# VH-VL binders against p39960r1967to2165: the designs that were tried, part 2

Target 1, 199 residues: p39960r1967to2165
Amino acid sequence: VPLEDVCERENTLIPTIVVKLLEEIELRGLDEVGLYRIPGSIGSINALKNAFDEEGATDNSFTLEDDRWFEVNAIAGCFKMYLRELPDSLFSHAMVNDFTDLAIKYKAHAMVNEEYKRMMNELLQKLPTCYYQTLKRIVFHLNKVHQHVVNNKMDASNLAIVFSMSFINQEDLANSMGSRLGAVQTILQDFIKNPNDYF

## First folded at step 7 (VH-VL)

Design P5
Fold by ESMFold2, look of step 10:
Structure P5 (fold): chain C 199 residues (1-199), chain A 121 residues (1-121), chain B 105 residues (1-105)
Amino acid sequence: as target 1 above (199 residues)
Amino acid sequence: EVQLVQSGAEVKKPGATVKISCKVSGYSFTSYWIHWVQQAPGKGLEWMGYIDPSDSYTNYNQKFKDKATITADKSTDTAYMELSSLRSEDTAVYFCARLPYSDFWDEFDYWGQGTLVTVSS
Amino acid sequence: DIQMTQSPSSVSASVGDRVTITCRASQGISSYLAWYQQKPGKAPKLLIYAASTLQSGVPSRFSGSGSGTDFTLTISSLQPEDFATYYCQQYDSYTFGGGTKVEIK
């Protein structure tokens, strides 16, 4: 289901499943060593996904405070799966080239950092509201994970690598866009380190 | 073009050490994990372990934990696997392969050509 | 640990035959399974990932199906270059099936 359709159906700016998963990770997972890198058990990830599908992310009674969901890495895995399964990335397929072209030019010294940040902010303002708000929520979440790096061993560069595949689709990757994957990683690392510069 | 090029075949005596290299090109070395896979003569494939080249985090199959040491050098885009205290049972072809940094669609899309290590008296 | 049971161990077949190879996981693995082809003296080559998605450049006569615990690789019309050993691999612990050798009848 497209992100805009989910947010409209739920009357929210951010999908309920995203909020529930990220809140639980922020509650009890920020100091988990290897968070987002160490996989949760595939059985637990699938069980959680099925529970969301059956009980609905929009049902206010559904909670992650259950002994079945004890594994933080399974909750993290479910979140990564949700992002990967979206039909459109949070940069949108319409704008992903705009984002990545900007980062490629910046890496090639075709613009100064102040100019890059200004133009990146212009691109962010063109995203649909639910894309922007969901991206913002995720970036601030990952900034919190980064702030706990002493305990969890996951800094912004590690997190950018982990999540980069969620921002470029299979067709774009198959077209030999290795430079675009690196550009996504550069964008995400900067967002995670400096969220207030962009959001 | 993505390539993983391994060092050449080695003949070793029991008790020796060997270090196999896997040099990558055509992609960002730190964006993918490097895994190592053993194939004994006439046998199937057995996973040995991996390294995340971005920070040198390693994970090993417990069977190989005391046999193999996996390292990476970001300055040369090269992963290494060192096998210690070689025995005749370590005679095998050793492959490196790359994997995306994710929990999903963890497929080995590109492989090195393999390095035959022969351990004989 | 999840064990992968691959069958048959060997298949004798002729060019043009339909060949079916199965893998069974000891626990549910959703669709997180890959298939590889390996010819003698060569590295394995990825054929199919996510149980059913063809890797770029792989001929359409190869197909994968299944989810949960039971998975199938099918070669719809065997070609001379398809005589090889095939492996399944599950993602969670990176374990491989025992292999299936497809050889000339």
Scores: ipSAE 0.015, ipTM 0.582, lowest interface PAE 8.0, mean pLDDT 84
Fold by ESMFold2 at other seeds, look of step 14:
Structure P5 (fold): chain C 199 residues (1-199), chain A 121 residues (1-121), chain B 105 residues (1-105)
Amino acid sequence: as target 1 above (199 residues)
Amino acid sequence: EVQLVQSGAEVKKPGATVKISCKVSGYSFTSYWIHWVQQAPGKGLEWMGYIDPSDSYTNYNQKFKDKATITADKSTDTAYMELSSLRSEDTAVYFCARLPYSDFWDEFDYWGQGTLVTVSS
Amino acid sequence: DIQMTQSPSSVSASVGDRVTITCRASQGISSYLAWYQQKPGKAPKLLIYAASTLQSGVPSRFSGSGSGTDFTLTISSLQPEDFATYYCQQYDSYTFGGGTKVEIK
């Protein structure tokens, strides 16, 4: 399901599933060693995904406070699967090349950091509201994960690598000889380390 | 195109150490895990462990934790597996392999050509 | 740990035969299973993933079915290039079946 359709149906700025998954990870998962890098069991991930589809759609009191969802890595895996399965990335298919071209130019030393930040902010403001708000929620979440790096061993660089594949679809990944994936990683690492510069 | 190219066959005596290389090309080395799989002669496949090359995080099958050491060199886009205290039962072909998405348990879509290690007295 | 039991261990067959290979998991694994083909001296080659989805470039005579604990790889009309060993693999912990060697009769 497209992100905008979910937010419209729920009358929210951020999909409810994203908020609930991230809140639970922030509550009890920030110190999990290898968070977002050690997969949860596939069975648990799919059970949670199906529960959101079936129970969450018909019961607005659905929560993750349930012994079925004890495994933090399954909650993290469900969140990554949600992003992986979106029809469109949070940079949007229409704008992903604008984001990545900007980062490529910056890495080639064709602009200074202040100009890069200004132009990146301009691109972010062109995103549909639900894309922007969802991206903002995720970036501040990942900043919190980064702040716990002493325990979880996941710094901004690791997180940028893990999540970069969610911001470039499989077709664009196949067409990118690594430069666009690296550009997404550069963007995400900067967002995660410096979220207040952008959001 | 994605390629994983392994070092050549090795013949070793019991007690020796061997280090197998797996050089990748056609994709970003630090974005994907590299896995290692053992195949003893005439036997099936057995998963040994993986490395995340971005920070050298490793995870091992318990059976191989004291036998194998997996490392990565980001400057050459190469993963390594070192086998220590070799015995005749370590004679096998060793493969490196990749997943389509490192953030999930998935199928192996790309494999190295394999490296035969022979341990003989 | 999930154990994968593959049967038969070998099949002697002729070109044109229908060949069926089965794989059973000790616990339910939904559809998270892959099938590989391996020829002597070569790395395994992915045929089927997610139990039934054919990998790009794999001939349509190969098919996979099953869910839960019991899975099947079928070769509808065996060709000369299909003589190989076949492995199933469950995704969690990367456990492989013992293999099925398909040999020429």
Scores: ipSAE 0.315, ipTM 0.726, lowest interface PAE 4.6, mean pLDDT 87

Design P6
Fold by ESMFold2, look of step 15:
Structure P6 (fold): chain C 199 residues (1-199), chain A 121 residues (1-121), chain B 105 residues (1-105)
Amino acid sequence: as target 1 above (199 residues)
Amino acid sequence: EVQLVQSGAEVKKPGATVKISCKVSGYSFTSYWIHWVQQAPGKGLEWMGYIDPSDSYTNYNQKFKDKATITADKSTDTAYMELSSLRSEDTAVYFCARLPYSDFWSEFDYWGQGTLVTVSS
Amino acid sequence: DIQMTQSPSSVSASVGDRVTITCRASQDISSYLAWYQQKPGKAPKLLIYDASTLQSGVPSRFSGSGSGTDFTLTISSLQPEDFATYYCQQYDSYTFGGGTKVEIK
């Protein structure tokens, strides 16, 4: 389901599943070693996804504080699975080249940092509201994960690598020979380290 | 074009150590995880583990965690797998392979050509 | 970890035959499964990913189907270059099926 359709159906700015998954990870998962890099079992992830589809959509009493969801890596995996299954990436297919072209120019020293940040903020403001708000929620979440790096061993660089697939479609990745993947990782690393510069 | 080029075949005696290299080209080495797969003679494929070359984080199949050591050298864009205390059952072709993403729910889209390690007395 | 059971272990077929290979997972793996072709002395080659998506450059006579626990690879009209061993693989723990050797009858 498209992100915009979920937010319209729920009358929310951020999909409810995203908020609930991230809240639970922030409550009990920030110190998990290898968070987002060590997988949960597919069986547990599918069970959680199905619970959201059946219980979370129709039952306000649904909560992740349940013995079925003891494994933090399954909660983290469900979040990544949700992002991977979105029909459009979080930068959107329409804008992913605009984001990555800007980062490629900056990495090549073709613009100064002040101009890069200004242009990046302009691009962010062009995103549909639900994309922007969902991205903002994710970036601040990942900043919290980064702040716990002493315990979880997942700094902004590691997180940028692990989440880069959520910001570039597989078709775009194959056509660019991976050069745009590096650009996405650069963008995400900066967002995660310096979220207040952008959001 | 993406390429993974492995070191040549090795013949070793029991108890020895071997280090297999996997040099990549055509993409950013630190942006993708490198996996290793064993294929014993006449047998199927068995996953051994992976490395994230950006910080050398590794994860191993429990069967191989005391046999294999996976490393990476960012200066040469090369991953390595060292096999220690070799035994006859370690005789196999060893492949390196890449996922299209740094993600644990994806396929292997590019493979090295394989390195035959033969352990004989 | 998730076990993958692949059937048959071998099949003897002629050029032009339709060949079907099955793979069963011990747990629900959604569509997170790939199919590979391997010829003697060579590395595996990706044919199909996400259960049914054809890899670029792979002939359309190859197709994949299934989700959950039961998956199939079909070669609609076997060609001389298709005599090889085929493997399924699930993504969670990277477990491969035992392989199916397609041989000349």
Scores: ipSAE 0.191, ipTM 0.671, lowest interface PAE 5.6, mean pLDDT 86
Fold by ESMFold2 at other seeds, look of step 15:
Structure P6 (fold): chain C 199 residues (1-199), chain A 121 residues (1-121), chain B 105 residues (1-105)
Amino acid sequence: as target 1 above (199 residues)
Amino acid sequence: EVQLVQSGAEVKKPGATVKISCKVSGYSFTSYWIHWVQQAPGKGLEWMGYIDPSDSYTNYNQKFKDKATITADKSTDTAYMELSSLRSEDTAVYFCARLPYSDFWSEFDYWGQGTLVTVSS
Amino acid sequence: DIQMTQSPSSVSASVGDRVTITCRASQDISSYLAWYQQKPGKAPKLLIYDASTLQSGVPSRFSGSGSGTDFTLTISSLQPEDFATYYCQQYDSYTFGGGTKVEIK
């Protein structure tokens, strides 16, 4: 389901499923060793997804406080699966090259940091509002995970690697000769370390 | 061009240790996880574990956790797997393989050529 | 752990034949399944990922289908270089199917 259609249908800036999954992870998962790097079982993840489809679509009171959802890695896995299954990534097919070209130039030392940040902020402002707000929520969530690195062993670099394929689809990656994945990682690492510079 | 190049075949006695190397080129070593897969004679493929080379974080198949030790050296872009206390049932071809991205729901898109380890007295 | 049941264990076929290989997972794995080809003495080669997406450089005579628990690899017109062993793999615990050897009839 397109992100804009979900936000329009729910009259929200961020999909309800994203908010509920991230809130639960922030409540009880921030100190989980290997969060986002250790999988939950596909069976548990599918059960959670089906519960959202049945209960979440028709009941806004749906919560993750149920003992059915005790495995925090299944909640984290459901979130990553949601991002992977979006028909368009959060950088969008229309703009992913703009984002990654900018980061490639910055990595090649072709611009100074203050120019990079200015141009990145300009690109972010061109995203549809629900893309921007959802990205912002995710980045601040990942910054919070990063702040717990002593316990969870997931710093911004690890998180950028783990989430990079959620921000570029395989079609765009196949056309890039491999350089765009590294660019996405650079962008995400900087966002996660320095969210207030961009959001 | 993405390449995973493994060390050559080894013949070992029972009780010995072997260390297999997997040198990577054509991409950023720390951006992808390296997995190891065993193929025993007449058997299929069996997953052994992986390493995240960025910080050397490892996870193992429970079957192999007391047999295998996976490490990485970022200065040489090389992953290693050490097999200890070798027995005849450890005779197999061992492959290293890469995921297309750091994720646990993905396929192995590039493989090393394999390293035959033979354990005999 | 998720069991992968691959069938048949072998098939005898002629050049030009249509070959179908199946995998069944013991649990719903969505589309998180890959197919590999392996020739003797060689590493496995990725053919299909995410159940139905053809890897670049793989001939279009290979195709994959299925979701949930039942998956199929099809070779539409078998070529001499296709005689090999084929494996499916689910991503959750990286469990492989038992393999299907495609042999010359």
Scores: ipSAE 0.083, ipTM 0.633, lowest interface PAE 6.8, mean pLDDT 85
Fold by ESMFold2 at other seeds, look of step 14:
Structure P6 (fold): chain C 199 residues (1-199), chain A 121 residues (1-121), chain B 105 residues (1-105)
Amino acid sequence: as target 1 above (199 residues)
Amino acid sequence: EVQLVQSGAEVKKPGATVKISCKVSGYSFTSYWIHWVQQAPGKGLEWMGYIDPSDSYTNYNQKFKDKATITADKSTDTAYMELSSLRSEDTAVYFCARLPYSDFWSEFDYWGQGTLVTVSS
Amino acid sequence: DIQMTQSPSSVSASVGDRVTITCRASQDISSYLAWYQQKPGKAPKLLIYDASTLQSGVPSRFSGSGSGTDFTLTISSLQPEDFATYYCQQYDSYTFGGGTKVEIK
């Protein structure tokens, strides 16, 4: 389901599944060693996804306070899978090249940091509201994960690598000859380290 | 084109150490994890562990935790696996391999050509 | 760990024959299974991922089916280059099946 359709259906700015998954990880998972880097069991991830599709759609009281969901890495995996299964990335297909072209120029030293940040903020303001708000929620979540790096071993660089593939699909990756994946990683790392510069 | 090129075959005595290299090209070395797989003569494939080259984080199959040490050198885009205290049962072909994603257990989409390590008395 | 039981361990066949190979998982793995072809002295080559999706460049005579615990690789018309060992692999712990050697009859 498209992100806009989910937010419209739920009358929310951020998909409910995203909020619930991130809240649970923030509650009990921030110190998990290898969070987002050690995959949960595929069966548990799929079971949780199916539970959201079946129980969450018909029961507003659906929670992750259930013995089925003891595995933090399955909750984290479900979140990553949700992002990957979105039909459009959080930079939107309309704008993903604008974001990545900007970062490629910055990496090539074609602009200074203050110009890069100004132009990046301009691009962020052009995103549809649900994309922007969902991205913001995710970035501040990942900043919290980064703040716990002493215990979880997941700094902004690690998180940027892990999540970069949620912002670019195989078609765009093949067309970029690899440079766009690196651009997404640069963007995400900066967002995660410095969320208040952008959001 | 994605390529994983491994070092050549090795013949070692029991008790020795061997270090196998896996040089990558055609993609960003730090963006993907490198996995290692053992294939003993006449036997199937067995996963050994992986490294995240971005910070050298490693995870091992418990069977191999005391045998193998996986490292990476970002300056040469090369992963290494060192096998210590070699025994005859360590005779095998060792492969490096990559996933299409850095963060899920999935299929191996690219493999090195394999490195035969022979441990003989 | 999830165990993969692959059958048969070998099969003798002629060029043009239809060959079927099965894998059974000890637990429900949905469609999270890959098939590989390996020739002597070579690395495994990915044929099928997610149980039924052909990898790019793999001939259409190869097909995969199944979901849950039972999976099948089919070679519809065996070619000389298809004599090899085939492995299934489930994604969770990277457990491989024991292999099926496809030999000339």
Scores: ipSAE 0.181, ipTM 0.671, lowest interface PAE 6.0, mean pLDDT 86
Fold by ESMFold2, look of step 14:
Structure P6 (fold): chain C 199 residues (1-199), chain A 121 residues (1-121), chain B 105 residues (1-105)
Amino acid sequence: as target 1 above (199 residues)
Amino acid sequence: EVQLVQSGAEVKKPGATVKISCKVSGYSFTSYWIHWVQQAPGKGLEWMGYIDPSDSYTNYNQKFKDKATITADKSTDTAYMELSSLRSEDTAVYFCARLPYSDFWSEFDYWGQGTLVTVSS
Amino acid sequence: DIQMTQSPSSVSASVGDRVTITCRASQDISSYLAWYQQKPGKAPKLLIYDASTLQSGVPSRFSGSGSGTDFTLTISSLQPEDFATYYCQQYDSYTFGGGTKVEIK
């Protein structure tokens, strides 16, 4: 389901599943060694997805504080798979080249940091509201994960690499000629380290 | 074009060490995990472990954790697997392989050609 | 770990035969399973991923089905180049099935 359709149906700015998954990870997962890099079981991830589809959509009291959901890595895995399964990436098909072209110019030293940040902020403001708000929520979450790096071993650069394909889907990556993956990593790392510069 | 090119066959004596290389091209080395798979002669495939080349984070199949050491060199886009204290049972073809993500829960979409390691006295 | 039981361990077949290979997981793995073909002296080749999705460049005579714990690879009309060993693999712990060798009768 497109992100805009989920947010419209729920009358929310951010999909409820995203908020609930991130809140639980923030509650009990930020110190998990290898968070987002150690697999949760596929069976647990699928059970969690099914629970959201069946219970979470019809019960606002649905919570992840249940013995079924003890495995933090399954919760993290469910979140990553949710992002990967979105039909459109959070940069959107319409704008992914604008984002990556800007980062490529910056990496090539064709602009100074102040100009890069200004233009990146202009691009972010062109995103549909639900894309922007969902991206913002995720970036601040990943910043919190980054802040716990002493315990979890996942700094901003690790997270940017791991999440590059979860943020931008395979179709957009193939259409951007594969050479843009490094650009996505640069954007995400900067967002995660410096979220207040952009959001 | 994505390629994983492994070092050539090795013949070693029992007790020796061997280091197999897997050089990648056609994609960003640090964006994908590299896995290693053993295939003993006439036997099936057995997963050994992986490395995240971005920071050399490794995870091993328990069977191989005291036998294999997986490393990566970002400057040459090359992953390595070192096998220590070789025994005749370590005679096998060793493959490097890649997932389509820098993550798990997916298939191996690209494989190296394999490296035969023969351990004989 | 999730155990993968693959059967049969071998099958003797003729060109044109329909060949069916099964793989059973010890736990529900949804559709997170791949099938590989391996010819002697070569690396495994991905045929099918996510239980039923055919990899690009793989002939349509190959098909996969199943979900949960029981999965099937079918070769609808065996060709000479299909004599090989076939492996299933689940994604959770990277465990492979024991293999099925398809041999000429």
Scores: ipSAE 0.209, ipTM 0.671, lowest interface PAE 5.4, mean pLDDT 85

## First folded at step 10 (VH-VL)

Design S2
Fold by ESMFold2, look of step 11:
Structure S2 (fold): chain C 199 residues (1-199), chain A 121 residues (1-121), chain B 105 residues (1-105)
Amino acid sequence: as target 1 above (199 residues)
Amino acid sequence: EVQLVQSGAEVKKPGATVKISCKVSGYSFTSYWIHWVQQAPGKGLEWMGYIDPSDSYTNYNQKFKDKATITADKSTDTAYMELSSLRSEDTAVYFCARLPYSDWYDEFDYWGQGTLVTVSS
Amino acid sequence: DIQMTQSPSSVSASVGDRVTITCRASQGISSYLAWYQQKPGKAPKLLIYAASTLQSGVPSRFSGSGSGTDFTLTISSLQPEDFATYYCQQYDSYTFGGGTKVEIK
């Protein structure tokens, strides 16, 4: 289901599944060693996904306080799977090249940091509201994970690598070479380290 | 052009140690995990483990946890796998590969040419 | 640990034949499955990812289908270059199937 359709159906700015998964990880998973790197059991991940598909998308009382959802890495895995299964990335199909072209220029020292941040903010403001708000929620979540690096061993650079493929569609990946993946990593690392510069 | 180039074939005695190299070129070494895969003669593929070259985090198939040690050297863009206490059943071709992360689709599939390790007395 | 059961272990076929290879996962894996082709003395080569999407440069006679636990690779009309061993791989925990050797006969 497209992100816009989910937000319209739920009358929300951020899909309910995203909010609930991230809240639970923030509640009990921020100090988990290897969070987002160590996989959860695929059976638990699929069971959680199916529970959301059957009950959680429309029921605001749906909760992750259940022995079925004991494993934090399964909750994290379900979140990553949700992002990968979206029809388009959070940079949108229409704008992904605009985002990555900026980062490529910045990485090549063809643009000063202050101009890069200004232009990146302009691009962010062009995103549809549900894309922007969902991206914002995710970035602040990953910033919290980064702040717990002493215990979880996942800094902004690690998180940017892990999530980079989640922010580029398979269609877009087939059309762009590895330079665009590196550009996404640069964007995400900066967002995670410095969320208040952008959001 | 993305390439993974492995070290050459080796013949070892039982009890010895071998270290296989996998030199990466054509992309940023720290942007992708490097996996290792065993293929015994006439047998199928078996995943051994991976390393994240950015911070040297490793994850192993439990079967190989006490056999293999995977490392990376960012200064030479090279991953290594060391096999210890070699036995005759460790005779195999060993591949390094760039495979996708477990929760996403990745069409950037690249494999080394394989390294034959033969353990004979 | 997710087990991948691949069948058949081998098949003898002629040029032009339709060949079907199956993989079964011990637990649901959505569409997180890849198919590889391996020729003797070579590294594996990716054919299909996400259960059904052809890798760039792979001929259209190859197709993949399935989701959940049951997956199929189909070669609609074998060509001489298709005689090889084929593997599935679940890529959450990287477990391979046992392989299927497609032989000329």
Scores: ipSAE 0.000, ipTM 0.486, lowest interface PAE 14.2, mean pLDDT 83
Fold by ESMFold2 at other seeds, look of step 11:
Structure S2 (fold): chain C 199 residues (1-199), chain A 121 residues (1-121), chain B 105 residues (1-105)
Amino acid sequence: as target 1 above (199 residues)
Amino acid sequence: EVQLVQSGAEVKKPGATVKISCKVSGYSFTSYWIHWVQQAPGKGLEWMGYIDPSDSYTNYNQKFKDKATITADKSTDTAYMELSSLRSEDTAVYFCARLPYSDWYDEFDYWGQGTLVTVSS
Amino acid sequence: DIQMTQSPSSVSASVGDRVTITCRASQGISSYLAWYQQKPGKAPKLLIYAASTLQSGVPSRFSGSGSGTDFTLTISSLQPEDFATYYCQQYDSYTFGGGTKVEIK
């Protein structure tokens, strides 16, 4: 389902599944060693996905405070799976090249950091509201994970690498020539380290 | 072009140690995990473990935990696997392969050419 | 850990034959399974990922199907270059199937 359709049907700025998954990880998972790196069991991930599909879509009070969902890595895995299965990336199909072209220029030292941040902010302002708000929520979440790096061993660089594929949906991944992955990682690392510069 | 190039074949005596290298090129070394896979003569593929080159975090198949030591050198874009206390049953081809930094969505898209380790008296 | 059972262990076939290889997981793995082709003396080559998606450059005579515990790889019309050993792999614990050798009859 497109992100905009989900947010419209729920009358929300951010998909409810994203908020619920991230809140639970923030509640009890920020100090988990290898969070987002160590895979959760596929059986638990599938069970959680099915519960959201069957219960969460019809019950906005659906909660992860349930003995079935004790495994933090399964919750993290479900979140990564949700992002990768979106039909469009959070940079949007229309704008993904604009984002990555900017980062490629910056990596090639073709612009100074101040100008890069200014132009990146202009691109962010062009995103549809639900894309922007969902991206913002995720970036601040990953910043919290990064702040717990002493215990969880996942800094902004690690998280940017992990999530670069999850921010690009299957259609954009298939259309990408593989040259843009490093650009996404550069963007995400900067967002995670410096979220207040962008959001 | 993405490449994983492994060190050459080795012949060792029982009890010896061997260190196999896997040098990558054509992509950012820290963007992918490096996995190691054993293939004994005439047998199938068996996963041994992986390393995250960004911080040298490792995870091992329990079967190989006391046999293999996986390391990485970011300055040379090279992963290593050391096999200790070699026995004749360790005779195999050893492959390195890359995997994206995520778990069940991804697959080994590029492999090294393999390194034959022969253990004989 | 999740065990992968692959069958048959070998098949003897002629050029043009339809070949079907199966892989069964001991627990549900959704669609998170890959298929590899390996020729003697070579590294494995990725054919199919996510159970049914062809890797770039793989001929359309290869197809994958299945979800949950039961998966199939099908070669619709076997070609001379398809004589090889085929492996499935589940992603969760990186376990490979035992392999299926496809030989000239």
Scores: ipSAE 0.011, ipTM 0.575, lowest interface PAE 8.7, mean pLDDT 84

